# Ledger of designs, part 2: VHH binders against Phenylalanine--tRNA ligase, chloroplastic/mitochondrial

Target 1, 376 residues: Phenylalanine--tRNA ligase, chloroplastic/mitochondrial, of Arabidopsis thaliana (Mouse-ear cress) (q94k73)
Amino acid sequence: AVDIGGVAIARNDVVREDDPTNNVPDSIFSKLGMQLHRRDKHPIGILKNAIYDYFDSNYSNKFEKFEDLSPIVTTKQNFDDVLVPADHVSRSLNDTYYVDSQTVLRCHTSAHQAELLRKGHSRFLVTGDVYRRDSIDSTHYPVFHQMEGFCVFSPEDWNGSGKDSTLYAAEDLKKCLEGLARHLFGSVEMRWVDTYFPFTNPSFELEIYFKEDWLEVLGCGVTEQVILKQSGLENNVAWAFGLGLERLAMVLFDIPDIRFFWSSDERFTSQFGKGELGVKFKPYSKYPPCYKDISFWISDLFTENNFCEVVRGIAGDLVEEVKLIDQFTNKKKGLTSHCYRIVFRSMERSLTDEEVNDLQSKVRDEVQKKLNVELR

## First folded at step 12 (VHH; from m03 with T107E)

Design n01
Fold by OpenDDE, look of step 12:
Structure n01 (fold): chain B 376 residues (1-376), chain A 120 residues (1-120)
Amino acid sequence: as target 1 above (376 residues)
Amino acid sequence: QVQLVESGGALVQPGGSLRLSCAASGFTFSDYAMRWYRQAPGKEREWVAVISYSGGRTSYEDSVKGRFTISRDDARNTVYLQMNSLKPEDTAVYYCAARYLYGWETEDHWGQGTQVTVSS
């Protein structure tokens, strides 16, 4: 059992083998309760604290902070309340970890917006681990961390400003987030790009020019009025933003692989200290990668995410990347073949050929069993 | 595999019109927001337009407002950019992008681009 915010979560509460909708593997459950964002000497915690400092300094402690909310939420909280369409692909078993048909591991911190608003919170930051079924590469991990910011305004706030409520909120939002960007990255060139989120209108992304490239820092926007109305705030306006902590941390700390965030290796963990934002990671010995290819005829059960789940379930963090390298369709057979390259690389040690071969063998067996693919 | 293929780029005179198309495959098109970008020679890639899932929401870069129109046909898995009153400064490679949205998390899939040249 793990404890989150004073609530004990048992394995059987999350991994339900008797529920056909459940798709949470033990490997994911093992990440619950790690609470990297609450570790002061961890890059994610360091970054979180830096963001807190910004808000505390500029908004006089007006933002409530939530960092230990349970990651187990309802589908309503995770999808409906943030205006995700009922048939949207993100709701699929392919993309989301389901505990049961009505309960998921939160995919985003925005899952908590509606609840907090209903409880009367008007300014808050939510930070926590989020979960998504995804590919395997240096920038994708099924567990990562987000921070949500939310700010409600009342008519008294924008009355007299000469601006409508939406413009008022948008300008305040941009000012806030530009300041945040400067706080984290220093003096950087910034630009705003219009975009789309289902739960904000208008919607924006903030980009900064950093290390000779434009980096997307976060998404944000003015909250859709229907969301506020549903929370009894029909006369109010609000803005919200969301940022991925790993994404920013990788850039700020020069961490090349998202797997490092989960490492307990002292060579990694010892490099960071409380409040030391921007310390650059020093690479230690790179161990050689082992490449293994696997080819199979795909089945109806096959998805890349399903395949990655199989690989991850077997090899854990010993897998650096899974990449599609070839595909062809046999028109006569009506079958499509995929060839994937699995890159085995440990961050901690050299892998032996025997070990890699064993892992590959297990992957080959498991993919056939679980996904009903035919190996070539 | 996700694929985006732009078409319709051409050489046109100032004041002319052009319609770009981006054909999508390998994903549920209707679940993606679509965007157009452009990159002029020696310049950085810049955002041009965005359209929501259902097409109910659109937004444009200021320089193209009133001249360009983004639209989508979900039945054909295609997004369009109607470009009117073209100017020499509109010369660029135009890219189509499909955005997957998972809350605040986003992933973009890009096309290879199509060349638009506006010259007298």
Scores: ipSAE 0.890, ipTM 0.954, lowest interface PAE 0.5, mean pLDDT 95
Fold by OpenDDE, fold request of step 14:
Structure n01 (fold): chain B 376 residues (1-376), chain A 120 residues (1-120)
Amino acid sequence: as target 1 above (376 residues)
Amino acid sequence: QVQLVESGGALVQPGGSLRLSCAASGFTFSDYAMRWYRQAPGKEREWVAVISYSGGRTSYEDSVKGRFTISRDDARNTVYLQMNSLKPEDTAVYYCAARYLYGWETEDHWGQGTQVTVSS
């Protein structure tokens, strides 16, 4: 059992083997409760605290902070309340971890905005671990962390400003986030790009020029009025933003692989301290990779995410990358073959050939068993 | 495999019109926001336009407002950019991008681009 915000979460509450909708593996459950964002000496925690400092200093502690909300949420909270279409691909079992047909591991912190609004919170930051089924590479991990900010305004706030409510909110949002960017990255060139989110209108992305490239820092926008109306705030306007902490931390701390965030190796953890934003990661011994290819005829159960889940289930963080390197379609048979390269590399030690061979063998067996593919 | 293929780029005179197309395959097109970008010689890639799911919302870069129109045909898995009143400054390689949205998380798939040249 893990404790989050004073609530005990048992394995059986999340991993339900008897529920056909459940697709949460033990490897994912094991990440619950770690709460890296609440560790002051961890890069994610350091970054979170830095953001908190910005808001505390510039907004006189007016933003409430929520960092221990349960990651188990309803599909309504996770999708409907943020205006994700009912048939959107993100709702699929391929993309989202389902506890049951009505309950998921939150895929974003915005899953909490509607509830918090209904409870009467008007300014808040939500930080937490989020979950997504995804590919395997240096920038993708099934568990990562997000922060969301939300700010509600009343007519009295924009009355007299000469601006309509939307413009008022948008300008406040941009000022806030430009300040945040400067706080984190220093004096950098910034630009705003219009974009689209289903739960904001208008929607923006903030980009900064950093290390000779433009980096997307966050998404944001003025909250759709229907969301506010549903929360009893029809006469109000609000802005919201969301950012990925790992993405920013990788840049700020110069961390090359997202797997490091989950490492308990002292060579990694000892490099960071409380309040030390921007300390650059010093690489230690880079161990050699081992490459293994696997080819199979795909089945109806096959998806790349399903395959990655199998690989992760067997090899965990010993896998650096899974990449499709070849595909072939036999038109006569109506079958398609995929060849994937699995890169085995530990961040902590050298892997033996025997160990890698064993893992590969297990992957080969498991992929046939779970996905009904035919190995070539 | 996700594929985006732009077409319609050409040499046109100032004041002319051009319609770009981007054909998508390998994913559920209707579940993606679509965007157009352009990159002029010696300049950085810049955002041009965005269209939401079902095409209900659009936005444009300031320099193209009133001249360019983004649209989509989900039945044909195609996004379009109608460009009117073209200027020499519009000369660039134009790229279409499909954006997957998962809350605040975004992932973009890019086409190879199509060359648009506006010259007298």
Scores: ipSAE 0.907, ipTM 0.961, lowest interface PAE 0.5, mean pLDDT 95
Fold by ESMFold2, fold request of step 14:
Structure n01 (fold): chain B 376 residues (1-376), chain A 120 residues (1-120)
Amino acid sequence: as target 1 above (376 residues)
Amino acid sequence: QVQLVESGGALVQPGGSLRLSCAASGFTFSDYAMRWYRQAPGKEREWVAVISYSGGRTSYEDSVKGRFTISRDDARNTVYLQMNSLKPEDTAVYYCAARYLYGWETEDHWGQGTQVTVSS
């Protein structure tokens, strides 16, 4: 049981094995309440605080900070309020952790925008853990941390500027975010790329030239007017931005695998004791990987995400990667076979062959049981 | 699995036109924003154009604006790039990308590319 955002959350509020509308495993529930972003001596918390410092210094402390909002939200908050189409695949049980048919673990911090606007907040930062069902590799993890910012303008802000409201907001946004990028990365070359998000129009992403490559830092844009209208702000314009804290922290601290953020190993945690940017993670011993292949005829229940959830549920952070390496169709029978390679690697020690064989055996048993596949 | 196959690349003279196609399979096409990128020899891959889920929103990199048009045909699971008034600097391998959006997070799936050469 944990208390987040003034809500007491017990295991059975989130994990319901006997409910077919629930797909939240214990491994995900164990992450609730860890709130890495609220730890001042953790790379995620250090990065969050550095971003706060930028906004405090450059915006006179006018941005309200929300970092303890509950990750349990409604499908309306998570999807409808941010203009995700009603039939979009992101709403599926395959992509999103559902507590029940109308309640999810948030997939982005924008699930709180309507609530905060309704409560009268107009300039704010939201930081929190976000959840998605996903593949397994060094940069994908089912829980990560997002920060977003939101800023509402009134007509008196853009009147007399010679700009329409949308242009005013877009230019203010870009100036703000270029300043943020300089604050985090120093003097770097920057470029803007137009993009698409359903909840902003226009939409942009900011790239910087850093360490001899172009790095995508964040997504942003001018908030869709229908979102503002739903909160009684029809005469206003706003901008929003969002960024993944792990992605940026991996670059800023030289952290090579997203699993490190969740490590309690003192060889990791002790390196960030100063609580400041500028520290570069020094890898300790690299441990050898163990590869295991598994092949099966897929079923109607099979998806790669479902398979990755089985592997993750058994091996936890001992699995580094799950990769499809072969497909074969028996055209006579109309059956499709997949072959996956599972890379086991501990961040803390070498794994024995016996230990890996036990994990693989459990994966083989559980995938047949849960996904109704036929092993080859 | 997600597959994107570009076609229509050719050698063309300056001022000419080409229409690129990108046939998509292995996913629900209407759930993805579609993008074109290009990579000239010795250069980094760069964004060219984007089109929203429904096709109602498009945007273009400044150097191609007014000359290139992105469109999509959901019935054929195909995105197009109509390229007019081609210049030698448009010479590149053109890549189609399907972008999955999940909140602020994006995941791109890439085709293998089609060569466009603009020269006399």
Scores: ipSAE 0.748, ipTM 0.913, lowest interface PAE 1.0, mean pLDDT 91

Design n01
Fold by ESMFold2, fold request of step 14:
Structure n01 (fold): chain B 376 residues (1-376), chain A 120 residues (1-120)
Amino acid sequence: as target 1 above (376 residues)
Amino acid sequence: QVQLVESGGALVQPGGSLRLSCAASGFTFSDYAMRWYRQAPGKEREWVAVISYSGGRTSYEDSVKGRFTISRDDARNTVYLQMNSLKPEDTAVYYCAARYLYGWETEDHWGQGTQVTVSS
């Protein structure tokens, strides 16, 4: 059992292998409770604490901090409460880990907004592990960590400003987040780009010029009024922001592959013992890859995400990348063939030919069994 | 797989108009926010316009407001950029992007670009 937020969560509460409404594998369940963001000497935890320091210093400890909320939420919390359209593809079993038809592993920390507002919280930071079904490469992983912030204003806050409420909130948001970016990255050139999120209007992203390229730091915006109305805050305005901790930590600490965050290797973990920003990760070796190709005629059950789940389930963090390298459609027979290249590489050692061949053999067997493909 | 193909780029005189198209395939078009970017010679790529899933929300970079209009036709899987009152500084390669949103996370898919040149 795993204890999150004072609640014990057993494997059978989350993984139901004989239930077609469940798509959570053991490999994902094993990540519940690891809570990298709560480890003070881990890059994710160090970054979280640095962000906390900014808000403590600049807002006199007025932002409440939530870092231990359960990742198991309802579809209402994860989708409806944040205005995801009813027919949007993100609701599919292909994109989201479902415990059952009404319960998912959260895809973002905003799944908790409505509950926190209902409980009377008005200025808060939420940090936690979030889950999505995804491809496999050095920057994509099915579990990662988000932090979001939320701030509610009352009419008294903007009445003396000469601005309407939305403008007031947007300007306050941008000031706050420019300060945060300077706190984390120093004196950098910044730009604001308009964007779209269903739960904010207007919506923005903040980009900084860092290490000779534009880096997206965060998404943000003025909270959609319907969300506030649903929580009894009709006369208020609010802003929200969200950021992915791994992506920022990879830049700040020079970590080259997202798999490192989940490593227990002392050569990785020992480098962060001071618990502070400013550490640059020093790679200890880059082991050679082994490339294996697999070709098959796809079925109606096939998706790339389903294939990546099979590969990840067998090879774990020994797989660095899965890439579609060729496809062909036989129009006469109505058949489509895909060829995938699998890059096997351990972060800890060189793999033997025997190990890689065994992994590939298991992938070939399992993809036929689970995805009903025909190998070529 | 996701594919975006821009078209409609041309040489146009200052003050003229041009309509760019971006045809999409390999995904459910209505599930994606659509964006236009541009990159002038010797300059960095910059955002130009965005349109929401439904088309009900649009936004524009300041220098193109009132001159450019983004729209989408979900029946044709196509996003458009209507460019009016064109200026020499609008000369750039214009890129279409489809943005997948999953909470705060985004994944962009890019087209190959289409050249717009504004000169006499």
Scores: ipSAE 0.769, ipTM 0.921, lowest interface PAE 0.9, mean pLDDT 91
Fold by ESMFold2, fold request of step 14:
Structure n01 (fold): chain B 376 residues (1-376), chain A 120 residues (1-120)
Amino acid sequence: as target 1 above (376 residues)
Amino acid sequence: QVQLVESGGALVQPGGSLRLSCAASGFTFSDYAMRWYRQAPGKEREWVAVISYSGGRTSYEDSVKGRFTISRDDARNTVYLQMNSLKPEDTAVYYCAARYLYGWETEDHWGQGTQVTVSS
């Protein structure tokens, strides 16, 4: 059991092995309550606190901070309230961890927007762990952390400005986020790129020139008016932004693999003891990888995410990457074959051939059993 | 396996028109926002146009507004870039991108590019 937001969450609130609508494994449940963003001596917590410092200094503490909201939310909160199309692939069991048919582990912090607006909050930051079924490589992990900000304006805010409400909000947003980027990265060249999010219009992303390339820092935009209308705010305009804390922390601290954020190895954790930006992670060793290939004829149950869940469930953080390396379709027989390369590499030690062979054997057995594939 | 294949790049004279196509496979096309980027010699890659899931929202970089039009045909799994009133400054490799959106997070898949040259 873990305590989040004053609510005790037991294993059977989240993992329901006899329920076909539940796809949350124990390995994911074990991450609930770890809340890396609430650790002042952890890169994720350090970054969160640096962002808080910017908003405290520039907005007189007007932004309310929510960092302990439960990750267990309804499908309405996670999808409908943020205008995800009803038939969008992100709603599938392939992409999302379902507790039951109407309850998920949140995929983004925007799941809390409508709730907070109904409670009368108008300027807030939400930080939290988010959960997604995903591929396996050095930048993808099924749990990571987001922060978002939300700011509501009333007619008094834009009256007399000479701008319509949408333009006013967009300009305020860009000024705010350019300041944030300078706070985090210093004096850097910035550019705005138009983009699309279903819950904002217009939508933007901010890029900075950093380390010899353009780095996407965040997504943002003017909140869709339908969202505000649904919360009784039809005379208002708002902006929102969101960012992935791991992606930015990897750049700011020179952390090369997302798995490090979850490490308890003292050689990692001891480097962040000052609780401040400016630390560059010093890697302590590179351990050899072991590559193992697996080929099979896929079934109707097969997806790459389902395969990655099998690999992750067996190997945990000993798997660095799962990559499709070959694909063949026999149209006359209606069969498709995939070949995947699994890269096993520990962040803490060298793996023996015996350990890797055992892991691979378990993967071969489990993928046949759970996904009905035909090996070789 | 996501695949994007651009086509239609050519040498054209200033003031001419060209239509680029990007054929998509390996994903549900209607679940993705589609984008065009370009990279001129010696310059950084820059965005050109974006189109929403439904095609109902489009946006363009300032230098191409009024001259370029992005569109999508979900029945053919294809996004287009109609380029009119071409200028020498439009000379670049044009890249198609498919963007998966999951909240604030994005994942882009890129094509190999098609060369557009605007010269007398």
Scores: ipSAE 0.765, ipTM 0.922, lowest interface PAE 0.9, mean pLDDT 91
Fold by OpenDDE, fold request of step 14:
Structure n01 (fold): chain B 376 residues (1-376), chain A 120 residues (1-120)
Amino acid sequence: as target 1 above (376 residues)
Amino acid sequence: QVQLVESGGALVQPGGSLRLSCAASGFTFSDYAMRWYRQAPGKEREWVAVISYSGGRTSYEDSVKGRFTISRDDARNTVYLQMNSLKPEDTAVYYCAARYLYGWETEDHWGQGTQVTVSS
């Protein structure tokens, strides 16, 4: 069992073997409750605290902070309340971890917006671990951390400003987030790009020029009015933003692989201290990778995410990358073959050939068993 | 496999028009926001236009507003960029991008690009 915000969550609450909708592996459950964002000496926690400092300093501590909300939420909270279409691919078992047909591990911190609004909160930051079935590479991990910002305005705020409510909110949002970017990265060139989110209109992305490249910092926008209406705030306007902490932390701390965030190796953890934003990670070991290819005829059960789940389930953090390297279709047979390269590399030690071979063998067996592919 | 293939790029005179197409395959097209980007020689890639699910929302960079129109045909898995009143400054490789949205998280799939040259 794990404790989150004073609530005990047992394994059987999340991993339900008797529910066909449940697709939460033990490896994911084991990440619940770790609360990296609440660790002051962890890069994620350091970054979170820095962001908090910005809001506290610039908004006179007006933003409430929620960092221990349960990651188990309803599909309504996770999808409907943020205006994700009912048939959207993100709702699939391929992309989302389902506890049951009505309950998921939150994919984003926005899952908490509606509830907090209904409870009367008007300015808040939500930080927490979010979950997504994802690929395997140095920048993708099925568990990562996100921060949500939300700010509600009343008519008295924009009345007299000469601006309509949407423009007022948008300008405030941009000002806020530009300031945040400068707080984190220093004096940087910034640009705004229009984009699309279903739960904001208009929608924006903030990009900064950093280390000779443009970096997307966050997504944001003016909250769709229907969301506010559903929360009893039909006369209000609001903005929201979301940012991925790992993504920013990797850049700020020069961490080359997202797996490091979950490392308990003292060589990693000892490099960071409370309030030390921007300390650069010093690599301590670079072990050689082992490459293994696996080819199979795909089945109806096959998806890349399903395959990655199999690989991750077997090899855990010993896998650096899974990449499709070849694909062909035999038209006569009506079958498609995929070839994937699995890169085995530990951050902590050198892997032996025997160990890698064993892992590969297990992957080969498991992928046939779970996905009904035919190895070739 | 996700694939985006741009077409329609050509050499045109200033004031001319082009229609770019981007044919998508390997994913549920209707569930993706579509975007156009362009990259001029010696410059960085820049955003041009975006279209939402179902096409209900569109937005454009300031320099192309009123001249360019983004549209989509979900039945054909295709996004378009109608470019009118073309200027030499519009010369670039134009890229189509399909964006997967998972809350605030985004993932982009890119095409190979198509060359648009505006010259007298």
Scores: ipSAE 0.908, ipTM 0.961, lowest interface PAE 0.5, mean pLDDT 95

